# VH-VL binders against p39998r288to527, part 18

Target 1, 240 residues: p39998r288to527
Amino acid sequence: VQLLEMESITSEFFSINSAGLLENFAVNASFFLKQKLGGRARLRLQNSNPEPLVVILASDSNRSGAKALALGRHLCQTGHIRVITLFTCSQNELQDSMVKKQTDIYKKCGGKIVNSVSSLESAMETLNSPVEIVIDAMQGYDCTLSDLAGTSEVIESRIKSMISWCNKQRGSTKVWSLDIPNGFDAGSGMPDIFFSDRIEATGIICSGWPLIAINNLIANLPSLEDAVLIDIGIPQGAYS

## First folded at step 5 (VH-VL)

Design v28 (framework fv_canakinumab)
Fold by ESMFold2-Fast, scan of step 5:
Structure v28 (fold): chain C 240 residues (1-240), chain A 119 residues (1-119), chain B 107 residues (1-107)
Amino acid sequence: as target 1 above (240 residues)
Amino acid sequence: QVQLVESGGGVVQPGRSLRLSCAASGFTFSSYGMNWVRQAPGKGLEWVAIIWYDGSNKYYADSVKGRFTISRDNSKNTLYLQMNGLRAEDTAVYYCARDWYTGYAFDIWGQGTLVTVSS
Amino acid sequence: EIVLTQSPDFQSVTPKEKVTITCRASQSISSYLHWYQQKPDQSPKLLIKYASKSFSGVPSRFSGSGSGTDFTLTINSLEAEDAAAYYCHQYESWPLTFGPGTKVDIK
């Protein structure tokens, strides 16, 4: 029997609109990840090592993708953290309005976007920075990985390449999935039976989750070491 | 296997020079800042010098400023300490140490090389 | 330069007892403090980083706490293999400095 540690991080800024909820998540998740990268000491201007590199793997999903871009914006704008994002589709094909908005802001704050796994690998070589964290935001609540892959053979090949690349980064690289780990059903926490390729996540960062899904994930994701609950400032009574 | 191996220590007269080397293996040397730390016989640790991963910046302890020079050759995975104007007070085991990714923590250390400055 | 002082300078302890080592900084260093263990005739090893975070492979009996000027390293149940010198190290400002060390021996 495996036990997960659940951490709760609260925000001082309460908001009930969707943009405010996203911002609260991004702010609190960024503080958590900055601590995982070594905190203020590591992220000071005069660090003797290269700036840490965070890679975001994101979908065109307002829940996961928008959260990942907002999080990436906070990481790169303040902490001397290098952030590179790779989408499950071409950047020009993004349709979700929230994802487009967060992508625009992310780029204005110094975030980088690449178009393929090979471009990502070239960027990594140029930066000479180790990939310390991968943020997995490829799966949304309303859309499984098999749903995304099923829309196009090009998208399916791209997703498989992204998963393969991510799993090859194991070792000193930690993989954090936002809300829903790649390759699992959001409601049940059970593996996606129609798509066998899955990211081997080290941890999960979530803003709220059904207990049944957490228990099933513990049983079916042996790589999982940690789970963090981010308080986005909504009282539990607001959901009833 | 990650390791650091120092060499170049020995017995030397006051006022003379020595160059220490530290050979790195098992990791990407060019991605880490490197340090020299010394320890006089029976005494505690004393930080000596640091060099950034790309050689762009260096800092020294006041006791060695102007006499010691830290350098690196990333193509050879080697760290150096050029020690000039040696004094009896410089007698110590000299360790090279790798800077971990969090704020000047030294996660990997060499075995040390002894420098004895005698009259 | 920031001066670190450690207390005690020497402690002889029976196995399974709790050991507490204190490090005090001459000025505030926030949490910019590391702890190292050095066994006889061996190189130092990183034990605790950023005042309270255990380094990989370090047994759970070791813990660190404190911030500002006062820091503590605790060994909750001393084992024979823990006989060593322990050093605190600040990285708040240049030059980097170590404490004078605390030697822990088994009775």
Scores: ipSAE 0.197, ipTM 0.658, lowest interface PAE 4.1, mean pLDDT 83

Design v29 (framework fv_canakinumab)
Fold by ESMFold2-Fast, scan of step 5:
Structure v29 (fold): chain C 240 residues (1-240), chain A 119 residues (1-119), chain B 107 residues (1-107)
Amino acid sequence: as target 1 above (240 residues)
Amino acid sequence: QVQLVESGGGVVQPGRSLRLSCAASGFTFSSYGMNWVRQAPGKGLEWVAIIWYDGSNKYYADSVKGRFTISRDNSKNTLYLQMNGLRAEDTAVYYCARDWYTGYAFDIWGQGTLVTVSS
Amino acid sequence: EIVLTQSPDFQSVTPKEKVTITCRASQSISSYLHWYQQKPDQSPKLLIKYASKSFSGVPSRFSGSGSGTDFTLTINSLEAEDAAAYYCHQSDEWPLTFGPGTKVDIK
């Protein structure tokens, strides 16, 4: 069973709507990422280094963008993690109601939003902090980068710039893709043959994953070090 | 390559002053807290002082508080330790050390510079 | 200040043998303990951070464990290049403090 079908089944069987599943993902994924950022050690004695910086690369038109903003909200609401989000579109052009809602809550919790790579770089210079984690949430499980880039030349240009920027951060920066690394098919794990630019992800954070897709990703994405399954509260009985 | 190089050590008489420098290269110096750690000949390690990435906060070991001052110049990628009122027990190899990202675990160390306080 | 004590002070070990070094804190420091290796006439090097997390490039034969007041550094199969002094260091409270060190020699 695909991730979209499981979310619908869970809502009907257990009175959990898509917002509840989103929140469960965000809470559990934020716990995982906080551990990757040093956990309680960052909070115990005031850190002598700058607070960790997390950058989110997101689309305004899919569920993965909403997930990323909810995750970013949980990260920044602690007051000890700085979060900047870069959309494939400007924030004034947000289409999806769930993405708009999560964006509003994210901003109220201290999250920052930029709409270009140059604005992102300026914000990073102001914070004087290295990017420790990039969260890749442009594609998701229900569309390809070709689908996103095909909507307009402006979006295509932005996606290519975002991917280029992200891949240049590799080294000290860990890249975590939500659901599927952008540039790959969620069902098969094979590269998108119609769009040559791909995120070189360090790991993936997902709610469910076909084993065959993981094998194909390993073969086609040498940067991949880890895959993490987040429990979003779907009981085993919902799968059978 | 990430490197820290200390300088300024030498032989000095009790009651005098000495300033140590630590030149950093191969990383963004302004993004890291920095430490001084010393080691008396044949003895163990003793933490001396810390300065935050932007110079906004400093802490010292009780044995040096009021006599030593830690500082940094981020435009020159350099850490300093101003040592005043030197005593025989300050004789040691002085290391500069970089904080790990989560703070206070020292991931990169310099080669050390020897300070000998004797008459 | 938090006082760290290490045992043993000195250990002479045959190659391939297991080495266990203990560090005890005068009060609970949770997991805010780090281990360093210092070879003769060299600078210290970070081995284990936050009680159990290996630093990059450190051989897998080194491991750390413990929490609260009792901590252990283990070398599961000693190599000749492991002859060194080993220090624990706490980062829970100001001032930061080191243990007195444990010297490991090869028989």
Scores: ipSAE 0.160, ipTM 0.646, lowest interface PAE 4.2, mean pLDDT 82

Design v30 (framework fv_canakinumab)
Fold by ESMFold2-Fast, scan of step 5:
Order: structure tokens, then C-alpha cells, then sequence
Structure v30 (fold): chain C 240 residues (1-240), chain A 119 residues (1-119), chain B 107 residues (1-107)
């Protein structure tokens, strides 16, 4: 397991609103993921293979979903990377305003959205590109998968289908969870016993998770190979 | 299970033509760029040609440009090398090789097929 | 075309010895340099890609380093199975080119 930490400088003189913090996360995470997709090798000599495909599995009603859409936008915009997003279904009246805003920008930058696992598989076949990275952003610090599903059998079935699809990709695909993989407690890193299906993440990208929680997650998630800590409080014009 | 198998090699006279084939199995052939690399007896490796995953782009070594043509048939999972105007210096074992997913590093190689150009 | 030179041409070493092979490019190729191992009568196998990234399944005793014009492949403790020819290969410029190879034998 490799741990990478990005330093942040926060002071009373460098105030950033919530949208700016989201952008700082997205920029730093996109840089990291572009390196995982082959970096400059994909851009300078022109790859003889199809452009990389990244799939985002995101909540439409929590902070992790907003982060994932901002990240997806940067991947679409700044690299020759194809991005497809599939949301956990929630009612429109409960959709987070930040998720909605980031989704609108994501779509304008060339990001694509599908509405089911079958539509996702159809899109993958049309592009004739293997999925190289899956971004798991279904669970947030403030909204568990149980909260997203509620009492709806339809939403619960949808979430389980998304998890099953993701785990089936693991052979040649790297799965990166934003903040916390589904089925784990954000504070402790211990398994959540009330939701049986869990993403088998390859790595984690988080913006401030406690080290004790990361250690517990490493002990309880055998698939985990890497963890990246991104501090989102970096002020504009920071050095180095 | 990932495998590349070359065929079509043999003994040919100078000035003649020969077509090599490379059959791919165990992976999605249409998602990878493919290469031909040759090795003369007792010598090192020499890159010959590349073709992109969809056949849209091709590049050749200067020594074979204008004489050799690389092509592929994704429906048959097969790579080809058409060799025209063969010379004694073309005598070599010919390997087909798959690009690594980031391109241009060759992660899977066939067993090779020997081409001998002599009278 | 980019010319790659390798040194030494040949090395005969005792098991467990450290082996270092160098590859030099006629002009900068950044980190677009790959290393292959070829045993007698066998196909080449990818060892290191993009100067320093180990290919899957390659023993940890193999490592690569360098950038620009100077690159090295290191075998930190030679095993009998490592007797082979080693080739560097650049992918930054057309045409793609290989080094002439370094042969490693066991004493």
C-alpha cells in the first residue's frame, strides 16, 4: 500500500468558498488520475490504442457525487479521456444543488451520462474501449447508501447492480473510491454491517480522512492497493 | 490465455513477395495497436511497422517503407504484413507484438516466423 | 532516427551479483524508454516500461531508472534464470528503435 499526501496551506487571509474547494479537489485528483492513465504518453506521441475510458458511479444527492462530476469535467476537458457517468437514482426534488450545477458543467464539457447498467454496457461496446478506471462516488460522509436507497426496492436494486457491475470490471480496471468506499464507516473505516454489497476498491482518493480510519480500511478491504490524501484547502497562488 | 501466433514464413527468392499473418486470441484485438518486429540471425531486434487499433494510422521503418504493407482484419482477429520486393537483408524471424495499453511498449509477443530470402 | 547504444555488450557474472546495463539515446527521449529480456530461442518479454515502471509479474530484483538520454536497467541480485539478452527500446520518435542488446551470462 502506497500513501500520497498533498500539503495544504490554510489561513484567514486565504478564504475559498465551497465551489473553490471542490475545484481544488477536482484539479488535484484529475492530475493524479491522468498519471494513472499513462500521462504524457497518451498525448505526445498519440496513443495507437483507443482513448482511455473512465466510468463514474456517483450519487446525485451528496458531496461525493459533486466531487466526482467536477473531477469528470476536468478529465473530459484537459485530457483525451472519455468519461461516462451513471447516477444512483434519487428523486429530483432531493437532488443536491451542487451536484446539479456540476452535472450541467460536466455535460457542457463533453461528459456523457447513462441511466442504467445496460445503457452503460451498450455505450462501452459502441466506443469499443475497455474501461480503465472506475470512480466510485456513491457514498458520502453525510449520506450512506442506505440513506440513498431509503425504502425503495428499485433504488436498492439499482445500487446493487452498479456495485456488481463495478466489481466484475476489476481484472483490467482500477477502481478508485472518492472519500470512502461504499459499505464502510467514514469515521472509523470499519465495515458497515447494514449494507452487504461493497465496492472492491483498488484505491482511495480522499480530502481529509483520519489516518486511523485509513488503517482500519486497509485491514478490512483486501483489494486496496493505494491511498491518496488530497488537501482541498490550497489557496490560489500557492507555491510549488 | 492471451496469445499471438505468426504464420506464413518460409524460403523465398530475392524480388518475390510473401504475406505473414498473426492470429490473436484471448483479448479484445480491436482495442490494441499492433506491431511487427524482426530479428536477423544472430542480430538484435528491429522494429518494422505499426498499425493503430482501428487501422487508421500506420508507420514503417525506413528500410521497409514502400515495400511492406501492414494491415489488420478486426473481424478475424488477424494482423498481416505484406512483404514485396524482398531482399537478402530481410532475412529474419518476424514477431508480431501488441502495444501495452498506454501504447508503444510491447507487452505480448508471438513465437515468431522465419523468413529466409535466398536463391 | 534515434540511435540507442548499450553498454556493456557482454557480461559474465556470478549468481547473486548486481548487474547494471546502460542505454544511451542520441537525443532526449524523455522517459519513453522500455526494457526487454530475450532468452535463447524465445520471444522477447517486457520487463520495464516508461523508464522505471515494472511490468506485471516481473521480479522485484529488476528495476529501471533514468530520463532524457541516459537510462539504466539494474538486476540487484542475479539469478540463473536471468541469463539472457537485454534490449532497450525508445517510443518518443518515429521510427521506433531498439538498442543493439546486452548479453548476460552466468559464470
Amino acid sequence: as target 1 above (240 residues)
Amino acid sequence: QVQLVESGGGVVQPGRSLRLSCAASGFTFSSYGMNWVRQAPGKGLEWVAIIWYDGSNKYYADSVKGRFTISRDNSKNTLYLQMNGLRAEDTAVYYCARDWYTGYAFDIWGQGTLVTVSS
Amino acid sequence: EIVLTQSPDFQSVTPKEKVTITCRASQSISSYLHWYQQKPDQSPKLLIKYASKSFSGVPSRFSGSGSGTDFTLTINSLEAEDAAAYYCHQSDYWPLTFGPGTKVDIK
Scores: ipSAE 0.027, ipTM 0.580, lowest interface PAE 6.1, mean pLDDT 82

Design v31 (framework fv_canakinumab)
Fold by ESMFold2-Fast, scan of step 5:
Structure v31 (fold): chain C 240 residues (1-240), chain A 119 residues (1-119), chain B 107 residues (1-107)
Amino acid sequence: as target 1 above (240 residues)
Amino acid sequence: QVQLVESGGGVVQPGRSLRLSCAASGFTFSSYGMNWVRQAPGKGLEWVAIIWYDGSNKYYADSVKGRFTISRDNSKNTLYLQMNGLRAEDTAVYYCARDWYTGYAFDIWGQGTLVTVSS
Amino acid sequence: EIVLTQSPDFQSVTPKEKVTITCRASQSISSYLHWYQQKPDQSPKLLIKYASKSFSGVPSRFSGSGSGTDFTLTINSLEAEDAAAYYCHQSDSYPLTFGPGTKVDIK
């Protein structure tokens, strides 16, 4: 396992949330992912291979989902990257106001949304492109997969379907989880014993995180090849 | 497993035609640009032609332009090279090669098929 | 077309010695240069992509460097299995072109 550290300034340990911090995360994370997609050489208009396809699996109800939609917007906004998002809610019932706002902007910048794993598979067939990156943004810091499913059998089944689909892409696809891979405890990095389905992440992108959680994830997630801390642009003085 | 297998090579007289095939397996063929590269006996590598992932664009080396046609059938995972007006200097082992995922570096090569043009 | 020249054209080397192969482009190709190894009666194999990026599974003794018009492939400590022809290839513009090759033999 390889840990790549960038200068990390984070408000998440201190509960400071703002649109500016989310935007800074999205910009810096998009730059990182564009390099992982092959950079300028791959993203040239005249490349003989298809434009890379990025799929986002996102919560409609938490900050991780909002971060993923902002990230997706930056990926598709510069062109030559195709982005498709699938939410944990089938009705696009956006409970979180920031998720709703980021989704509106994402669509205006050319991002696409599908309503089911079946629709996602159909879109992939039409593009004749393998998914190169899956961004896992379902859980986040403040909730578990059990919390996302609630008491809804429908939502639970949908989340399990999304996780299953994601793990089936392993081989040709790199899976990057935002903050914490789905199925793991955000505070400890240990597997969530109350929800058996887990994302087999290739890497983690976070804006700040307790060291204990990262170390435990490295020990408990065999698929993990990399972990990256993203600078979200708050000055050191804000923490004192 | 990822593999490319060429076929169709043989001995032909100058001025005649030959069609080469390259069967792909173990990857999503329709997502990669494909190339033909040749090598004359005891000589170096020479790029021949490229076809983009969807068949939308094709380019050829000047030495074969107007005589060779590259094509693909994504439903059959097969790449083709139609060779017309063959000349003695076309004698070579012909390799099919896949563009690496960021394009143009050839990460997977077939075993090659020998084309001999002799009178 | 972009012409690639390689030097030396042939080199006979004692095992464990360092080998340096150079490739020069007739015009700037930025970093769009790749290196291949070809053993007798075998297909070429990709070693280094985009001037300096090792392809997966390639031994660490192989490295590439350069940009613009001047590029080098280095084999830090030659092994017997490294006896082969080495080719550079540019992907900056069509037509794509290869260098003439460098043959490395064990003495």
Scores: ipSAE 0.250, ipTM 0.698, lowest interface PAE 3.7, mean pLDDT 83

Design v32 (framework fv_canakinumab)
Fold by ESMFold2-Fast, scan of step 5:
Parts: structure tokens; C-alpha cells; sequence
Structure v32 (fold): chain C 240 residues (1-240), chain A 119 residues (1-119), chain B 107 residues (1-107)
């Protein structure tokens, strides 16, 4: 609610619609992540090391999914970065219009999509690159994991396998959650009591925070090393 | 522990061949470009050859081009340098070196293996 | 090929004094210059990468600066363990090249 209200304020006062807010987020977040991937020296064409591999874990049931696809587009379009996306549902079952739109643009810019954890692992072997960054966009402020997994055994199993795969990558891989790590309540920052599997995030990237949620996340997520606010043009007064 | 261990050095006659190996451990070998760097007794460092992470590209110093071949076996975490047509000026300690994450800065080096081309 | 020139070739310094080593490239290499330390009978060790960024575990007395064609390695207060040869290395163009080295001895 707080995040949607901030977007409405921005659109009203600056004439920036939802697509503009996503683009502002994606541009600024991609700049940050490119620096995390080694910047100019790492991303030059003549580098002898593999192009960085970024994996996006996304849902079409939250705003963070659309943000992740827009971010992925900027990463693969201009940064010599390989991006693979795995959705919490079949690609044919994407329903959210913004997620569909961003997915189409993402694919046209060279982004790849896989349909299972096993397909993801096969792609990783083919590229001969370890995952350097995982972007967790399976949950946002507008949808919990228990909301997503609660009525489908297939989706629940899929989400659990994605979380397990992601947590297994920790060590050399940095996990960045968009807005809120999956398995945590967006409003409070407390663990989701209705869904026991949780992403062990290294950091959080968001466009606005309720202060109480961040304090609780810091207390309940020992893996958390960093947190980044992306300025998308929302007035400072809107955050209070 | 991230480590590179070299082997295969020795004394050889001019015109002969020698194969050096570099065994990597403690990191994902297939994610890094690898180099050979040599140092003649009492002299400075001289870059010899590079191989990309997947073996798709190779480059050599002019002094060894056409005689030396760099290769790798990612399944065995091993880097190789096949040295043919050895000359007295190839006498040196040969180091295996890993490209830093952002490329071409050598963050990990082997202990070196001495190659002596005797006349 | 890019030619790197180091100055001085050799210097003998008393402990605690400042040491400055210069590396000059025959053409611009932006910031793609790295510094290595090599002690007798040991392999080289990376000190400074990309002109000014310290490698992990390297003492704070070592610093690098410069861009383009002129680069400097500074040892702010020389310690006995710093007696070694120091090499610059450029990574902007293939073939990769090293400077001829600077030997630092303790008086």
C-alpha cells in the first residue's frame, strides 16, 4: 500500500506513470549491479573471463517481477551480462500485463528464459559460468509467498525448488532481493509463518521502505550484508 | 585454499619439446582466464600466453608464437603449455597465473617450474 | 606492443623512509596497470590492481596512483619485509607486457 501510494504521488506531480517508475528503478538498479559485477574492467569485450551470469527468480503476481524483468533487460542490453530468468509459473501462464510487457521487451533485448531449475542448471553448464548474482523477485509488497503457493501443489513445489536452488548458490554468489526477500512479510519484515522456505538474501534493493520492516529484516535475516534505496523520483515527504 | 601447482619443468636439449602442467584447486577453474608468465634467471617477468576461460581464444607473445601451445582441461582443473622447438633463450622459471575476477590482473600465481635448455 | 619503463632501476633505502616507483607506458592504457612484488626465490604477488585499488591483505603503506601513461607506486614507510623487486604490468592491450622491474634494498 505504501509503495503503491508513492507511485500515485509521483505520477500526479511529475507525470511519471508506472512504466516510467519501472524504468527509473531499472536504470538505477542496473548501474548499481554493474558496479557489483566489477564495472568497466569486468564488462569490456576483450575480458578473458566469462561474461557475468545473473539469474532472475520472478513471479508475475507482484510488482517486483516487472521490476526484475526491466532490470534484466538493462543488464543484458548494455552491459555484456548474461541474464536468465526463471518464473514461479509457466511462461505461458503469465497473466499480469506489466510482467508480460516487460518479459517481451526483455526477450527482444537478449534475455533468456528457462522453465525449470533443471533447465537453469543445464544452461549454467552450457555457458560454463557460475552464477554471480541472483535477483530475487518472487515476492513483493503486494503479494506474499503463501498467497502464491497456497492453492497449487505444482506452484508450491516449484517455489520451494527455486528457493532451495538459490540458497545452494550462496558463497561465491550474491543474492539481491527486490523490495523484500521471499519468505518475509512485506509490512512487518517478520518471517512468513504460513510458508517456511526463505531466501537467504545477501542484500535488498528497493525504491522505498517502511522503517519497521527494515529493522525486523536486519534482526531476522543473518545473511543480510547490504541494503540499497533506489531513487525513482518520489518526494521525500511521501516516505513518511 | 586457492592454489596453483606447476609441474613438468626440467633440463632439455635445444630443439626438443617439453610439456608444463598447472593444477588448480580451491576455485572454479572454468570461470577464469589463465596465463603463463616466465622469468629468465636474474631477469624480469615476461608474459608468454593467455587462454580464455572456455578455451575459445588464445594469444601468445611474439617470442613463442608458432612454437608454444597453451591449452586447458576444465574437467581436470588443469592448464598446459606445450613447448616445441625449445631455444636457449626459453630458459626460465615458468609461472602459471590466474586472471583476477575483472580480468588480466594476476591475483594467484603458482610457485614456478624451472625449464633449462642446455646447449 | 606497449612498452613499460620503470624508474629507478634500483634504490637502497633506510627503514621508515618513503619509496616512490614510477612506471610509464609508451601510449595511454587508461587505468589498466597493476603492480606486483617479488621477493627472492618467491613467486610474484599482486599489490595494486587497476592503478589505485589495493589487493586484499596488502598493507596500507602501499598505494598506487596515475592514469594514461604515468603511474606511481608508493611505499609510505618502508619495512624490512618490503625488500623486493617491483613490477608494473599493463592489461589494456594484447600482448600483455611487464615493466623491467625496480629492485628495493634495505640499507
Amino acid sequence: as target 1 above (240 residues)
Amino acid sequence: QVQLVESGGGVVQPGRSLRLSCAASGFTFSSYGMNWVRQAPGKGLEWVAIIWYDGSNKYYADSVKGRFTISRDNSKNTLYLQMNGLRAEDTAVYYCARDWYTGYAFDIWGQGTLVTVSS
Amino acid sequence: EIVLTQSPDFQSVTPKEKVTITCRASQSISSYLHWYQQKPDQSPKLLIKYASKSFSGVPSRFSGSGSGTDFTLTINSLEAEDAAAYYCHQSDYLPLTFGPGTKVDIK
Scores: ipSAE 0.169, ipTM 0.647, lowest interface PAE 4.8, mean pLDDT 83

Design v33 (framework fv_canakinumab)
Fold by ESMFold2-Fast, scan of step 5:
Structure v33 (fold): chain C 240 residues (1-240), chain A 119 residues (1-119), chain B 107 residues (1-107)
Amino acid sequence: as target 1 above (240 residues)
Amino acid sequence: QVQLVESGGGVVQPGRSLRLSCAASGFTFSSYGMNWVRQAPGKGLEWVAIIWYDGSNKYYADSVKGRFTISRDNSKNTLYLQMNGLRAEDTAVYYCARDWYTGYAFDIWGQGTLVTVSS
Amino acid sequence: EIVLTQSPDFQSVTPKEKVTITCRASQSISSYLHWYQQKPDQSPKLLIKYASKSFSGVPSRFSGSGSGTDFTLTINSLEAEDAAAYYCHQEYSWPLTFGPGTKVDIK
């Protein structure tokens, strides 16, 4: 596993509100992912290949989903990256106000949303573009997958189908999880014992290094190739 | 196994036409831009033409513009180069080459097919 | 069109020695330069893309550097199988162009 630090926020930036921190994360993460997609070559000559496709699997109810939609907006606003988002719920059921706001901006910038795994597969067939990156933003630090599914069999089935679809893509696609791969405990980096399905992430993009979690993830996630810290949002020595 | 195989080369008299083919296998042909690159005997590489993944755009080197036409058939996984008004200076090994994911680095090349223009 | 020049034209070196090949562009091309290896009677193979990024499966003895107008391909320790012609190629603007090539031979 390669551990890479791209950008760090100095203590003077901690006065920025949550929307500013979200934008800082999205800008830095989008820069990193654009490099993974071949870099700024697209901006000088038109790409003779189909625009690369990025698929976002996002929670409708937590900050991880909001971060993913902001990231997706920065990716698609360049006009050379196609982005499709699939939520853990139907679009009309979005619960988090920040997710709703970021989704509105995302759509305005050309981002697309689908309502099911089958709709996602139909869209992929129509675009005839390779899925190069899947962004996993279903869990984050807000909750476990078990908590996210709750007692709803419909939501649980949906989440499981999204995880299954994602893991099936691994042979030709790189999976990047925001902060924590889904199916793992954010605090410890250990597998969630109450949810059997887990994302087989290729890499992790995090806004802070969990002291114990990253080491446990490296030990418990054989698919993991990279981990990158782009925004720590915490001054050195501020840990309690 | 990703592979490109050229065919259609041969000896042809000046002023005549020849059509080259390039058969692709082992990858989704319709997702990649394709190129023709040539090499005269004992000389260096010269880019000839490019075609977008869906055939929507094409570009040519000035030396062949108006005489050569690049085309593709995605249902047959095949790239073509129609060469008209052939001249002695068109004598070369012709390679087909695949564009890298997000640019014009050529990551996969065919074995080449020799075109000799002589009287 | 952007003209690429390479130096040296030809180099004969002893095995295990370091080989340096230079490519110079007639105008700035940022990092939009690629390197290819062509062995006798074989097709070219991509070695380095975007000035410094090794292509998959390429031995670690090959490395690229440079930006703007001056670029270098280095073979840290020449092996017998490295006897070949080496070409630089720019994708900064149309038409795409190659350098004239550098032939590396082993003594």
Scores: ipSAE 0.011, ipTM 0.490, lowest interface PAE 9.5, mean pLDDT 81

Design v34 (framework fv_canakinumab)
Fold by ESMFold2-Fast, scan of step 5:
Formats: sequence, C-alpha cells, structure tokens
Structure v34 (fold): chain C 240 residues (1-240), chain A 119 residues (1-119), chain B 107 residues (1-107)
Amino acid sequence: as target 1 above (240 residues)
Amino acid sequence: QVQLVESGGGVVQPGRSLRLSCAASGFTFSSYGMNWVRQAPGKGLEWVAIIWYDGSNKYYADSVKGRFTISRDNSKNTLYLQMNGLRAEDTAVYYCARDWYTGYAFDIWGQGTLVTVSS
Amino acid sequence: EIVLTQSPDFQSVTPKEKVTITCRASQSISSYLHWYQQKPDQSPKLLIKYASKSFSGVPSRFSGSGSGTDFTLTINSLEAEDAAAYYCHQSDSWPYTFGPGTKVDIK
C-alpha cells in the first residue's frame, strides 16, 4: 500500500474513539509478541530459519476478535512474520462491523485466512513451518463461549475442534489469550462450568487488569506462565 | 535428545572429491538453518558454509567458494557438504552445527569427522 | 571480510581468579557476536549469544558484554573444568568469521 492510502486508513481509525484504543492495543501488543518471537535477530531478512508462523483463533462475537485481527495486521506488516487466522464461523458469515473492518485491513496487509482446521493444517504443511505462537481470541468480555456454542451445534463442534487443535500444538507452541482464555468467566476468572473444553494458555494479554479474575485464572489454569497489561491510552481516571 | 552425527571423512589425495553427511535427530530439521565449520589440527575454528532451512539460500567462506557445495535433504534429516578440488589446507575436522532458534549462533554441534588431504 | 582478534592468546590462571577475554572486530557488528568453549578433543559449546545473553545450562560465572567492535567474555571465578579454548564468532556479515581463540589453563 501507498503512503497516502496508509495515511487515509490510519486517519479513519483515529476518527473513531474506540478505533484509536484498538490501534494502541495492537501496536503495543505486536511489539511484545515480536520480542517473544525472537526480536530483531529472528525477524532479520538474512535469518536462515523459517519466518515465524502465528495463528489467530478468533470469534466475531466479541471485541477480542477485532483486537486479534488488528494485532495480526501489525505482525504481518513486518514482512517477516507469517499470520494465518481461523474464525469460529465462516469468513463470509462475520457479523460484527469492527471485526469485519479489521479483517479487511488485515487482508490488505498480507494476512491469510482459512476456513477450517483441515485447511489450517494444509497451509502449515505448505509453509513447511510449525506454528510458534497461537493468539486465542475466541472469547472476550462480550459473551461466554458456552453462550456462543449454545446457539448452534455447528459452532460448538467447530469451537471444540479449534481448541483441540490448539492444545495439540503444545510442545513447541506458546498460546497467548487476549483478555480472557476460552472456558473462563471474564468477570471472575473462574472456570465456565457449562463448557468443559478449554485452551491451555501460556499467557494472557489484556488491555485492562481485573485483579480478581487474574488471581483466579492463575489458580485454575496450570499452563499459565505470564500475564501482560497493554497500555491503550485510557486516562488514569477511567482505571480508578 | 538433539543430536548431529557427521560421517564421510577420511584420507583423500589432493585434487579429488569427498562428500560429508550430517544426520540430524531429536528436532525438526526442516525448521533450522545449518552450517559447516572446520578446524585444522591444532588450529582455530573456521566457518565454511550455511544453508537456509528450505535450501533456498547458501553462503560460503571465500577459501572454499567454487569448490564446496552445501545441500540438504529435509525428508532424510540430512545435511551434506560436497568437497571438490581438495587441497592440503582443507585438512581439518569438519563439524556440522545448527543455528540457534533466533538464528546466527550455533547451539548444537556434531562430534566432527576428520578429513585428511595428503599425497 | 570481518576480522576478529582475541586477547590474550594464552592465559594461565589460579583457580577462583577472574578471567577476562577480549574480542575486537575490524568493523561494527552490533551485537552479533557469540562465544564458544572448546575442551580438548571435544566439540565447541555455545556459552554466550548476542554479546551478552547466556545460553541455557551455562554456569552463571560466565558473562559477556560489549557492542559494536569491542567485546569481552568474563569468567568471574575460574573452576578447573573451565580449562579450554574460547572463541568469539561474528554473524553480522557474510562470510561469518571466528576469532583465533584464547587458551585458558589452570596453574
């Protein structure tokens, strides 16, 4: 994309209050994840190892999906990070306007989208690279995964397949959940008793710090090694 | 357990050819750049060549450029060094070495295979 | 070609003493400098990567510092098992090059 077109896209985002906060999250979270991928040395053009592969698992039923696509956009803009996204529904069935907008920009910046776990496996084989980071954005503050799964047997089956695939990658892959890992209540951090399948997250990246929820997640998610708060530019008074 | 095992070394006459192999096990070979490093008897280390994870790019030391060819077979988890036009100064222990996860440093080394170029 | 020079060539040190090895590059290599230990009849082992980052399993007595053209490897308290040759290696530019090595022996 030309410089003028990129400036226009950026201006459109900053003209909306929530889009500005989203962009701040994506920029800062991408910096953090680039460091987790090995930093400048790993991302250098002359690196003899394959470009890092990042997989995004996202839903359009929450704001975390939009955050994940914006984050993915910043990662793939580097030109030396491969990003593939898989949604809890078909790409053509996306309903949330923010998720749709972020998905459009993500694609324009080189991001890839697949429509099934089998397509994801095929893409990984074609790239001849194991996935190094999974970004879990299937559940956010907006609704529980059990609420989403309860609306459709097809969606429930798809979500369970995505979780199963993600947990199968554990061994060489680090899993970072945005805001809240799937299968946990966003307010309390306690396990969702109505949905037994859960992502075994390595860490959490959040834009707010619900202390009670984080403490409960640490107690109930043995895989959890880290939690990171990203500054999105909210005035100090809003946190108080 | 991560291992690299070199083979193919031996005594060879000047001007002839020799092919070294390095068998990798215990890691995903196709996800790493690989190197050859040599060491003449009683001397220091000298980097020889590198090959990208997929074989798409290669670089050589000036002393071997045009005579040595690095290659790999990811389906066999094996790295190769084809050495042509061998000279007495090529006499050395040849190590294969794996690039570290973020590249550039060599984290795993084989035990080495001795190549002696002698009349 | 980037030339690396090491100082000293040889050092004989009493156990528990501090050892400092210097590596100088003929031009700036940023932080793309790595240190290796090689014991007699053994393969080299990575000690320090990217000038100052310790490799997994390496004792804390080993540390690295420097950037640009001047780099140092420090062994804070020499142990008998540390008797070895130490090599610096630059990976900033092609071709990759090693320093000539520094041999550390126990008195």
Scores: ipSAE 0.347, ipTM 0.747, lowest interface PAE 3.4, mean pLDDT 85

